# Ledger of designs, part 4: VH-VL binders against Uncharacterized 76.5 kDa protein in phbC 3'region

Target 1, 117 residues: Uncharacterized 76.5 kDa protein in phbC 3'region, of Thiocystis violacea (p45365r139to255)
Amino acid sequence: RILILEQDASHAKKIASLLATIGMETLVVDDPMKILARMQAFRPNLVLMDLYLPGATGSELTTIIRDHDDFYGIPILFLSQEADLDKQLAALKAGGDGFIKKPVSREALIAAVEYRM

## First folded at step 1 (VH-VL)

Design dv8 (framework fv_danvilostomig_arm2)
Fold by ESMFold2-Fast, scan of step 1:
Structure dv8 (fold): chain C 117 residues (1-117), chain A 117 residues (1-117), chain B 109 residues (1-109)
Amino acid sequence: as target 1 above (117 residues)
Amino acid sequence: EVQLVESGGGLVQPGGSLRLSCTASGFTVSDNYMSWVRQAPGKGLEYIGYIYSGGYTAYASWANGRFTISKDNTKNTVDLQMNSLRAEDTAVYYCAREIYYGYFDYWGQGTLVTVSS
Amino acid sequence: ALVMTQSPSSLSASVGDRVTITCQASQDISNYLAWYQQKPGKVPKLLIYDASTLESGVPSRFSGSGYGTDFTLTISSLQPEDVATYYCQQYDSYPPSYTFGGGTKVEIK
């Protein structure tokens, strides 16, 4: 089960559609501030999260997720156009497990999800 | 088993300050969202704010700037600091354990704060 | 923030009656709705969360239903110990501006 937090509704739907082709159950979250409540209800095995969201960064949300015992070990992959190595390193230090570069390719998405599931 | 006990309530003059404390037993406040909720005499429930691990806090808009929530993991306590008190702050104040930005599964029995001269 | 409208504000019913309390959100809150029971002079007690999930230890005569904006709490066979004020609460909003309904006072005839 894969939870998707992506600011662009069109991109979120495309990612969900791609994951559906390989049998993955998905939940798209449109409000980053609801992420913990959505994770509690959905119980995902993996989180796909935009690194930059209105009102919060994916790094900030990752820190909040990692503070929760129920979600400490869940894989978190960032969706991002960020090319600055220092900013990428900061996101990983917050508890993230990797990156998928935007625009998201089918091959990169499937490989990253399969590897970390 | 699980118990929350509030203390520190009493009579305070308008413009004054008061600190409430909540002692938890049967579980650890460091691993839980802890919240404050109040109830004016004869009226309904009103949410104040929460605190979680790492010092994350958030408050209802009306409470922001006057009320501060803190915790002491060693003592297993959660405090509510109230400043610039007004007559309309007269209420029973409850501490409660909050589940993931959500609902409250355990409540203390409350402590009465009366703002009057 | 979100306004929760609860109705009726009070009701009187007989032991054994089916009692229904409604709660309406001003905006879609999915299933992020809880119900609490507060007996006279006592603290609130959680009855139901996620709109329809019964809290452990709560009698099966209590049930919740609804999604989106319209929710109901039902007591299938009212008992004397059910005299209380019942509150709904939404937990869909952030920053935390969780709102409670105005309460429904349930009394026995």
Scores: ipSAE 0.006, ipTM 0.532, lowest interface PAE 16.5, mean pLDDT 82

Design dv9 (framework fv_danvilostomig_arm2)
Fold by ESMFold2-Fast, scan of step 1:
Structure dv9 (fold): chain C 117 residues (1-117), chain A 121 residues (1-121), chain B 109 residues (1-109)
Amino acid sequence: as target 1 above (117 residues)
Amino acid sequence: EVQLVESGGGLVQPGGSLRLSCTASGFTVSDNYMSWVRQAPGKGLEYIGYIYSGGYTAYASWANGRFTISKDNTKNTVDLQMNSLRAEDTAVYYCARVPYYYGSGRYMDVWGQGTLVTVSS
Amino acid sequence: ALVMTQSPSSLSASVGDRVTITCQASQDISNYLAWYQQKPGKVPKLLIYDASTLESGVPSRFSGSGYGTDFTLTISSLQPEDVATYYCQQYDSYPPSYTFGGGTKVEIK
C-alpha cells in the first residue's frame, strides 16, 4: 500500500496509475496536515512525497512521521527536482530513504518501489 | 443518460436477511466509487458504506459486520447484503455515485431513486 | 467520532427572503463539505461541494461558504421550488465514513 503526498492532481494521477499497473493500492493525500491521520487509517507500506509542499517541507513532515511509534521504519521516498546536494542530504538526515527525480519515469518509479517493498 | 436504479426492497421479518441491487446506466461502476445511504421514514440521511473502484470496502461503524457491499463490473451492478435486520433498519435505501479521486472519498453526485425496506413482524 | 451539527432544524420564510443554514463539524474538515437538497418525495440532489463550489445546473441564488469547522449555505432569494430539506455532509474521513448533518427543513410561510 503506497501513500502519495502530492499537491499537483495530474502528477498524483500519473503516479497512482503507474503503480496500479504493478498491483499497488494507493491513496493520494493533497493536504500535508492530514498525513498522520491518513497513515493511521490506510497503514501504508511506503510513502512517496514531494520534497517541497505548500505550508510544509518534506523534511519537516518526515521528522514528524519518524517520531511516531507506528511509522518509525516506514520507507519514505522524495519526489523532487532538487539538485542541491546539501538540501538532499538534509532530507535524508531527517529520515528519508531516497529520491525519485522529477519528471518521474515509469522505470525509475517501479524500480525504487519494488526495491523497498 | 447517467442513472442508478435500486431493486430488491420489500418486507422482511426481524432477524432476516435481504439483498439489494443497484444497476448503473450511462457510466461504469469500475471507474467510480459507489456508496449506499439510507433514510428512515421522516428522518435524515445516514451513510452505510462504499466500495472503491478496485473492490475495497469501507463501512460506517454501526453497519460493519451486518452489511456487506459488493460489485460486479461485468453486470455494472452494486449490491448491499443486509443481515440480522432490526425494526430500526426500516428505511429507503439509496445507492449513489462518488466520483473517483485516487483512493479518496468525495461527495455524491448521482443518486438512485431508492428502494423501501420494511422490517416488521 | 466526527459529528456534524446542523441548525436550525426547520425554518419558515417568505418568497424573496435571504435564508441561511449553518453546519458545524466537531473537528477540522478543511473544505471537504457538500450540501444536498431533498424535495418532498424526491431523491437528494447535490448543490454545492468543496464548501463553496456550485454544482453545474444549480441556480446562482445558492451559495456556500466556510472552512474548518463552520459552514453556511445561503439562498439569496427564496423561491417556491426551494421548499426542501437541506443536508450538509463531510467527506474528510479516511477510510471514508461520511457524516450527514441532521437536516434543515425549509418551508414557505
Scores: ipSAE 0.007, ipTM 0.587, lowest interface PAE 10.6, mean pLDDT 82

Design fa1 (framework fv_falbikitug)
Fold by ESMFold2-Fast, scan of step 1:
Parts: structure tokens; C-alpha cells; sequence
Structure fa1 (fold): chain C 117 residues (1-117), chain A 124 residues (1-124), chain B 113 residues (1-113)
């Protein structure tokens, strides 16, 4: 079960469709401020999250997720164009587990998800 | 690291045939859509054709200028892309490049990595 | 077929000065998914093309910050803020929205004067 939080709505739908072809159940979340409520209802095994979202960074949301008892150990993968190593390391320090570089290739997405499932 | 290496180019007479190969390494070749692009001496780029991954149906598409004469194929067990060129014309003289397309952002056309190219000269 | 038109076809620049290349498509490159598949390629003398910018403005891996892309619909621009010696070569815009075929501009030769 994969929860998807992605800035580009069309991209989020394409990610969800691709993951469905390999047997994954997905949920696309529109409002990053409701992420905890959506995770409680959906109970994901992995979160795919854009590093830069309206109203919050993926790093900020990762800190919020990691502070919650129920979600401490859930893998979080960032979807990002960020090439600055310091910013990438800050996101991992916040509790992220890895990156999938944009533009997202089918190969990279499937490999990263299967490795963690 | 992603590498693409073309081979098989050379001098051929009009009406002749030639087969180009593109050896791929550093990625899962079977997942990639592959393109052939050519460049006549001193001229710009012209798309020749493409082949989708087997998982996406393995379908081929061609530029109108080469339809019926050129055939694209792939051998995923050898990580190799092929271009079979028949009924060659002097206008086919060009450097031929293979290029990778991993279906980035779930759409094609990024041409993210290119080979070194192989020269095909069609001359009498 | 979509026709891609670049201006200028030749751009002599002095080192350290900015350069700008325009690209116009004969039809809108906005895909039904809302994305615009307009990309820029760089070809240095004697080398294969390399992907520079994708979807109008996104720099590909390893591309310096001095390169930027902008535009929408049918009109696009590639800018180099401060030209360096390694930037000499031919720049192509291309479209991936309407295929087959994929189409390229004629190329703009960037040269040092």
C-alpha cells in the first residue's frame, strides 16, 4: 500500500497507474496538511513524496510523520529534481529513506518500490 | 553508468543493405524504449524510428523517409538494438546514433543518453 | 508533422556574455496531460548530442545552473547566463508531444568571436 503525495496531479495519477500494474494498492493525497489523517485511514507500507509541495517541504512533512508513533518506521521516498547534496542530506536527516530523481523513469520507480516492499 | 555503442557503419553502394547494432550497458535494457536518430554531414538531427520495450508491446515506429526500407529490432538477451537498412539511397548518408528513452515521467521523447554514432556513407 | 523553427541559426558570442536561443513550434506542444514536452539538446563539436533541458525548464543531471529554459505553448527560449568555452557547439530544440515523428529545430551554432 503506497501513499503518493506529488505536486503534479497528472504525474501522481501516472505513478498510481504504473504501481497498480505491479500489484500495488495506492492512494493519492491532494492536501499535504492532512497527511497524518490519510495515513491513519489508509495504513500505507510506503510513502512517495515530492520534496517540494504547496505549503510545506517534504522534509517538514517527513519530520511530522516520524514524530508519530504509528508511522515511525514507514519508508519514505522523495521524488525530486534537487541536485544540491546538502539539501538531499537534510531530507534524509529528517527521516527520509531515499530519492527517486525527476524525471521519474519506470525502471527507477519500480526498482525502488520493490526493494522496500 | 549508462553506455550505448553503435557499430556496423561503413561505405555501401546505392541499393545496398547494411545492419547497424547498438550495444547497451549500465541499465536494464529490456525496460527502455530505444531510438535511432541520424545526422547528415554538416546538417541537423533527423529522427529515424523507435522501438518500445517488450513490456510496452515492442511496437516500432518509423519516419516517413525510411518506412518500408528500414527495420528496427532488439535482442534483450544481448542488450542490443538493431537497425536493418535496405534499399539505401545517397540521402541516407549520415552518422547514425542510438538513444535511450526510459519513458521518463510516464511519457516518451527525452532521449536522455546517446551513443557515439556510426558513420554510414552511401556512395557510388 | 510539427515544424520546429530556431532563431538565430548562428550566434557568435564573447566569453562571459549571455546567449539566448529561441524555438517556435508550428502547433502547441501542450499535451493532454498538461505537460509540455519541449526539450533542448547540446552537441559539442565531434560529439554526440546530450540532453540539456527537458519539459521546457528542467535541467538534466550534470547540467550547469548557467543554462535555463523558459516558454509556453509554441514559443520557447534557452538562455546561457555566462558563456564558457565548453559551451561552443550546436543547440537543438525538440518536441516529444506529437509523435510520430519526433521533430527537431534546425540547430543554432554557438561560436566564440
Amino acid sequence: as target 1 above (117 residues)
Amino acid sequence: QVQLQESGGGLVKPGGSLRLSCAASGFTFSNAWMHWVRQAPGKGLEWVGQIKSKTDGGTTYYAESVKGRFTISRDDSKNTLYLQMNSLKTEDTAVYYCARDLYYDFWSGYFDYWGQGTMVTVSS
Amino acid sequence: DIVMTQTPLSSPVTLGQPASISCRSSQSLVHSDGNTYLNWLQQRPGQPPRLLIYKISNRFSGVPDRFSGSGAGTDFTLKISRVEAEDVGVYYCMQGTHWPPYTFGQGTKLEIK
Scores: ipSAE 0.013, ipTM 0.649, lowest interface PAE 7.8, mean pLDDT 85

Design fa10 (from fa6 with heavy chain T99A G101S Y102P R103Y G105K W106F L110Y; framework fv_falbikitug)
Fold by ESMFold2-Fast, scan of step 1:
Structure fa10 (fold): chain C 117 residues (1-117), chain A 121 residues (1-121), chain B 113 residues (1-113)
Amino acid sequence: as target 1 above (117 residues)
Amino acid sequence: QVQLQESGGGLVKPGGSLRLSCAASGFTFSDYAMHWVRQAPGKGLEWVGQIRSKAYGGTTYYAESVKGRFTISRDDSKNTLYLQMNSLKTEDTAVYYCARSPYYKFYFDYWGQGTMVTVSS
Amino acid sequence: DIVMTQTPLSSPVTLGQPASISCRSSQSLLYSDGNTYLNWLQQRPGQPPRLLIYKVSNRDSGVPDRFSGSGAGTDFTLKISRVEAEDVGVYYCMQSTQFPPYTFGQGTKLEIK
């Protein structure tokens, strides 16, 4: 089960549709404030999140997820642009597990998800 | 009913220190980012700083004019936001407001009534 | 820092007439998520500021429909279709696209003539 934190409804729908082609159950969360509550209810096996969300960075959210007893080990993959190397390193240091380059390609998304499952 | 109430303002000499408090009620304080915004008499608004919720790392951010002098903190068990002001200058004279923002919304939806800080000899 | 510039700085208006306030930003307020984080605040005399409009055109809960916001990129407008006595005060535009810091316009004083 994959939780997708993406506020752009069209982008979130595209990612969810791609993951559905390989049989993954998905939950789209468009509000970073709801992330912990939705993770508690949905119990994802992997989280995909935009690195730069309104009001919070992916690094900040990753720190919070890693501080939670139930979610310490869940893989977190960031959706990010290649030019942000220093911020990418900060996100990995916070406990993230990898990146998928924007714009998200079908091949890169499926490969990254299957590798983590 | 959401309420924010500042206290701790007063008269202080240049170089002095003062601590402001903002008591929150009517909402789950720990879920929200909190801000301090000030307004000098007869002037416009100036953002002072922000503290994120513990859920978003509790990170603090400051306006350049107050960096190194002001410290923002929070006590979620008491639903209280603090602003520690050190090395006060006459240009810090203002009404200080606390304000609430949801992380995902980038705006201040509720404001306190303000507390007046006067820095004067 | 993004600089916010409002015009006019003072607007005398006859009761029941429309009022319009302009706000210009030194760079685009369009964020990477497709949203434009331009907000409008109202401050009545002796009161704290309150939120009127967020993300260009969305009225906050309880804000009358005589208030409307519009614009894109760097140019934004707040309109009051029919000014009421309680509308007297100072109006600020605010950007939250790039922070820290959040930045505000200088304010526009709306007064009844």
Scores: ipSAE 0.000, ipTM 0.549, lowest interface PAE 13.6, mean pLDDT 82

Design fa2 (framework fv_falbikitug)
Fold by ESMFold2-Fast, scan of step 1:
Structure fa2 (fold): chain C 117 residues (1-117), chain A 121 residues (1-121), chain B 113 residues (1-113)
Amino acid sequence: as target 1 above (117 residues)
Amino acid sequence: QVQLQESGGGLVKPGGSLRLSCAASGFTFSNAWMHWVRQAPGKGLEWVGQIKSKTDGGTTYYAESVKGRFTISRDDSKNTLYLQMNSLKTEDTAVYYCARDSYGDYYFDYWGQGTMVTVSS
Amino acid sequence: DIVMTQTPLSSPVTLGQPASISCRSSQSLVHSDGNTYLNWLQQRPGQPPRLLIYKISNRFSGVPDRFSGSGAGTDFTLKISRVEAEDVGVYYCMQGTHWPPYTFGQGTKLEIK
């Protein structure tokens, strides 16, 4: 079960469709403010998160997730393009587990997800 | 929300040049493939060209009718797409739209409002 | 280049009645990945094009369910189950399977009679 936090509906749909080809159940969340409520309802095994979201950074949201007892150990992978080094380091220090470079390839996405499940 | 806004259209004489801009917001522009599509007054849609994201090589593709005269470029630091139009002909008269690619599914999910280019003597 | 042919070119329809638009491609639009990249756009008078349907039958967000797409290979149909006043405009099919170039049908003008 994979939760996708991505405001861009078409990008989120593409990622969800790719994961569906390997039998993964997905939930798309387009509003960062809803993330904890959606995680509590959906109980994901892994979170895919855009590093650059309106209203909050992926690293800020990762800190919030890591501070929650129920989600301390859940894998978090960031969807990022050519982010500057400081933002990537901040995301990893906040508790992130890795990056998948945008645009997301089917092969890279499936490999990263299967490795962490 | 995704928004695209074209600018730079106007009146130009045959043989002249214009540069169009498309300002993008509400998505990660640098990862998107972007298109230019035009529509002559009272006519249908014609694809002009495309530029891939820089991570996909920034490769450009053009319709045969504009090849060698038009150049597509992008400035990811400004979230802006450009169309440089040279050696303009009267048949280039059209509303020019920028459009976003669907992240690899080859449909155009969001379109700008368009900017009018008139090539007339 | 793939030629996209739409019929009819003009469709006068009574409010509340159904409308149907056909699109035919000169070659199969099945991509090597198994998908068919046949899409439908709506253009209301004085407005930019708007995506209605992508990959034959998927409604884009915000598109009413009275719009439906069907077809396979080279023959495709867009249906409107109950035409509303806001549906007037020109409808285009487009293909993204064989590019460059992406190509469009010539358009079907939907008018209220």
Scores: ipSAE 0.000, ipTM 0.543, lowest interface PAE 18.0, mean pLDDT 83

Design fa3 (framework fv_falbikitug)
Fold by ESMFold2-Fast, scan of step 1:
Structure fa3 (fold): chain C 117 residues (1-117), chain A 120 residues (1-120), chain B 113 residues (1-113)
Amino acid sequence: as target 1 above (117 residues)
Amino acid sequence: QVQLQESGGGLVKPGGSLRLSCAASGFTFSNAWMHWVRQAPGKGLEWVGQIKSKTDGGTTYYAESVKGRFTISRDDSKNTLYLQMNSLKTEDTAVYYCARGLYDYYFDYWGQGTMVTVSS
Amino acid sequence: DIVMTQTPLSSPVTLGQPASISCRSSQSLVHSDGNTYLNWLQQRPGQPPRLLIYKISNRFSGVPDRFSGSGAGTDFTLKISRVEAEDVGVYYCMQGTHWPPYTFGQGTKLEIK
C-alpha cells in the first residue's frame, strides 16, 4: 500500500495507475496538512512525496511522520527536481530514504518501490 | 547517467535490409518501454514504433508507413533494442533514434542517432 | 492521425529578447486520465532531440526556468523569456494522447539575428 503525496493531480493519477499495474494499492493525498489522518486511515507501507508542496517543506513533513509512533519506520521516497538539492539534503537529514528524479521514469519508480516493499 | 547508443546504420540499396541496435545503460532496461523515431535529412521527426517491457506483454506498435516491413525486438539480457528494416525504400532515408518512453506518452531520453541512407 | 501545427516555422530573435512558439492540435489532447500529453523537444544543430517540457508546463530535469509552457485543449505555447546563444536550434511540439501514432509539429527554427 503506497500513499502518494503529490499536488499535481495528473501526475499523481499516472503514478497511481502505473503502480496499480504491478498490484500496488494506492492513495493520493493532495493536501500535506491531511497526511497523518490519511496515513492513519490507509496504513501505507511506503510513502511517495513530492518536495514541491505548498504550506510545508518535505523535511517538515518527514519529521512529522517520523515523530508518529505508528510511522517512524515507514519508507519515504521523494519525487524531486535536480534544482532542489538543498531540499533533498534537508529531507534526507529529516529521515527520508531516497529520491526519484522528476520526471519520474517507469523503471526507476518500479525498481525503487519493489526494493522497499 | 541514462545513455542510449544506436548503431548499424549505413548505405543500402532499395529493397535491401538493415538491422539497427540501441545499447542502453544507466537504468533497468528490462522494465522500460522503448521507441524508434526517425528524421529525414532537413525534415522533422516521425515516430516509427514502440515495444513494451516483457512484464507489460512485450507488445509492439508501428507507424502505418513501416508496418509489414519493420520489426522491433529487444534482448533484455544484453540491454539492447533492435529495429529490423526490410524492403527499404528511398523515403526511409533518415537518422534513426531510439528513445525511452515514460508512461507511454513522452520520450525522456534519446540516443545520438544512426544514419540510414537508401539510394541507388 | 492528430495533426500538430507550429507557428512560426522560423523565428529570428535578438539575444536577450523573448521568443514565443505556438502549437495547435487538430483535436483536443486531453487524455481520458485527465492529463494533456503535449510535450516540447529541443534539437540543437547536429544533436539529438532532448525533452524540454512535458504535459504542457512541466520542465524536464536540467531545463532552465527561462523556458515555460502553457496552454490547454488544442492551443499551446512555448516561451523563452530571455533567448541565449545556446538556444539556437529547432523546437518541436509533440502529442502522446492519441497513439498510435505519436505525432510531432513540423518544427520551429530559432535563429539569432
Scores: ipSAE 0.000, ipTM 0.507, lowest interface PAE 20.1, mean pLDDT 81

Design fa4 (framework fv_falbikitug)
Fold by ESMFold2-Fast, scan of step 1:
Structure fa4 (fold): chain C 117 residues (1-117), chain A 121 residues (1-121), chain B 113 residues (1-113)
Amino acid sequence: as target 1 above (117 residues)
Amino acid sequence: QVQLQESGGGLVKPGGSLRLSCAASGFTFSNAWMHWVRQAPGKGLEWVGQIKSKTDGGTTYYAESVKGRFTISRDDSKNTLYLQMNSLKTEDTAVYYCTTDYSEGYYFDYWGQGTMVTVSS
Amino acid sequence: DIVMTQTPLSSPVTLGQPASISCRSSQSLVHSDGNTYLNWLQQRPGQPPRLLIYKISNRFSGVPDRFSGSGAGTDFTLKISRVEAEDVGVYYCMQGTHWPPYTFGQGTKLEIK
């Protein structure tokens, strides 16, 4: 089960569709402030998170997730562009597990997710 | 892509001076703590000093072995780090690397290729 | 200054076999912020050092998953689960908790048998 935190609805739908081709159940969340409530209800095995989020940084949200006993060990992968290098380093420092370059390729997405599941 | 390029190394006599430069690209240089680390031929790594980001006051710190002789500075408008080395000694002979401490993580995340400084008569 | 001690100083390993490098610090590396700034660097012959692992166990960008770090307090270990030819080089542990100065271990040379 994969939770997708992505504000762009078209990108979220593409990612969810790609993961569905390999039988993965997904939940799209478009509001970062709802992430903990959604994780508690959905119980994901992995989180995909865009670094371009309204109201919060990826590193801030990673810190919040890592502060919870249920989620301190859940894999968190960031969807990022090459220009995001400074955000990538901050997110990794906060406890993130890796990055998937945007635009997201099917091969890269599936490899990263399967490796961590 | 993060890139660091050192320059300015060379042969200098004991008591001489040399100024090293490190050109940075691919990240927001003004937000990064920057370090100089050296490695004598066939030896291990030795931290030389650091300069904090402008936001953190731009303060400098030095290893005791170079304190009073070396000065670290930065020019954020040029994305360049400097190491001014005065009163050079033979034991300063080393490859000098510039490194980033991006996100202020107390780890050296990116390194330049290094520049060789040889202090010899 | 914090003294960082690595063992072994030289590690000949067979390709495909695991390798393990130990690092001990002269005092605890737990920072006042709760993190432990024990990091591992790799230096291949003729190349600059590169960051492998930071804060004990976090792999840096581009580092293969065959590298892992563990430990706490003063005792730390870097493991390579399956040594590849390109892993030849010198490995350094370093600490960023008690600075200035930042300090490094003496280095462990990994060699293929």
Scores: ipSAE 0.000, ipTM 0.500, lowest interface PAE 23.0, mean pLDDT 81

Design fa5 (framework fv_falbikitug)
Fold by ESMFold2-Fast, scan of step 1:
Structure fa5 (fold): chain C 117 residues (1-117), chain A 121 residues (1-121), chain B 113 residues (1-113)
Amino acid sequence: as target 1 above (117 residues)
Amino acid sequence: QVQLQESGGGLVKPGGSLRLSCAASGFTFSNAWMHWVRQAPGKGLEWVGQIKSKTDGGTTYYAESVKGRFTISRDDSKNTLYLQMNSLKTEDTAVYYCARWGYYSYAMDYWGQGTMVTVSS
Amino acid sequence: DIVMTQTPLSSPVTLGQPASISCRSSQSLVHSDGNTYLNWLQQRPGQPPRLLIYKISNRFSGVPDRFSGSGAGTDFTLKISRVEAEDVGVYYCMQGTHWPPYTFGQGTKLEIK
């Protein structure tokens, strides 16, 4: 089960549709402020999130998720155009597990998700 | 699924040039950072260089032993990585491998079969 | 450049027995992001290298659970709990923490006696 938090709603739906075609159960979250409540209800095995979101960064949200006992170990992959390795590594330091480069390709997405599931 | 296949190796004289190719399939090549690694006969692995994806700037990095002589490039439309080798030395004799940089693992996760380059008179 | 040193250089082992390979780096491999980018590669005779383990202890896809990695800082170990005939080959540790060049250990040859 994959939770998707993406700043562009149409991109989030495209990713969800692709993952559904390979049998993944998905939930798109459009409000970062509701992330913990959605994770509690959905119980994801993996989180895909944009590094830069309205109202919060993916790094900030990762810190919040990691502070919760139930979600400490859930893999978090960032969707980002961020090319600066130091900024990517800072996001990983917040508790993230990897990156998928935007624009998201079908092949890269499936490979990254399969490695974590 | 992921496949990498090197080609272009052969026998060249010192001072000569050779271009290696690495054909990639089973993943989105245009998003991947790629490496060249070599192995002299009976010896260990030596990193040769890296090229980032074009979206990440297409930046290249080289081992000191090959700087100024080797150039890494890519053609994303052909899913192909290249290594242009100039001013070859006998010390460049090795099997040359291409390898993919794993985006989630930050490791060289898939490797090609290698192509042999022999530099001798 | 970070120097990676492996011991032993060759390891004759009996089938079904455990094997252990050590790797030491000249500098800490702990990155500023808190991760340690130490990887282990396997090279069977006549074949290309294959990723076994990444970030100290994570098995790569398809790698049997008899392979395990451990360690911290500058000292790392690869263990094979029950050596099989197919495990013959050379094992390399590799660091990805420090910016290029990426460096490898000199390799440990595993042989069945």
Scores: ipSAE 0.000, ipTM 0.517, lowest interface PAE 18.5, mean pLDDT 81

Design fa6 (framework fv_falbikitug)
Fold by ESMFold2-Fast, scan of step 1:
Structure fa6 (fold): chain C 117 residues (1-117), chain A 121 residues (1-121), chain B 113 residues (1-113)
Amino acid sequence: as target 1 above (117 residues)
Amino acid sequence: QVQLQESGGGLVKPGGSLRLSCAASGFTFSDYAMHWVRQAPGKGLEWVGQIRSKAYGGTTYYAESVKGRFTISRDDSKNTLYLQMNSLKTEDTAVYYCTRGYRYGWYFDLWGQGTMVTVSS
Amino acid sequence: DIVMTQTPLSSPVTLGQPASISCRSSQSLLYSDGNTYLNWLQQRPGQPPRLLIYKVSNRDSGVPDRFSGSGAGTDFTLKISRVEAEDVGVYYCMQSTQFPPYTFGQGTKLEIK
């Protein structure tokens, strides 16, 4: 089960439909501040998260997820156009597990998800 | 309910070896990075080392003072953390605590009661 | 390594009065992710340490609101608004901005006078 936190509704739908082709169950979350409540209800095995979100960064939200007893070890992959290595390293230090470059390719998405499931 | 309990401390001679265990209960042990922190009698706290969860590669990190002599390992099926101490020195005399860290262990939110290791002839 | 320095090393305090402990780091604890990884631990006599405050100002679960943390960069403060008998013990600041290693201050002993 894969939770997707992406503010662009069309992009989130594209990612969800792509993952559905390989049998993955997905939940799209559009409000970053509801992430913990949604994770508690859905119990995902992996989180796909935009690095930059309105009102919070992916690094900040990763820190919140990692502070939760139930979600400390859940894989978190960032969806990002960020090319700055220092910003990427900051996200990994916050507890992220990797990056998928935007625009998201089918092959890159499936490979990254399968590796971590 | 959420607990860490150390065992295996005792008296050992310089150059000797000792293995400490830390039994975890009440939480999903496999999701957490785990740490060893020690405190010499009458002194402050010193971080000894860390082991990350398997989701983060199970990587180990050590304080310079113990590199090459101490090894941290974990058995997630038994919810147990280990510290193998070799080539012990009198300076290793301390109470050893296991502690739970979030993600890479940015803060230590759960501590065991500690186990005393005395290195003396 | 980042060196953590606490002041004072010993703090006698009267019950019901406030107490303040300072912590200074040799380098800024602001990390590139925008977070400042300065934490406070309490160790009561004969007990293991316990987490009080994480990331400068966030209280851990079960910590009374009379404990507060503040600061930025290299200078940090732990305040107890009204000291109670159970607060006697040693308080440590800790940094996790630069790892390895994690480093601690020398500790401040809070005593009832």
Scores: ipSAE 0.000, ipTM 0.527, lowest interface PAE 16.9, mean pLDDT 82

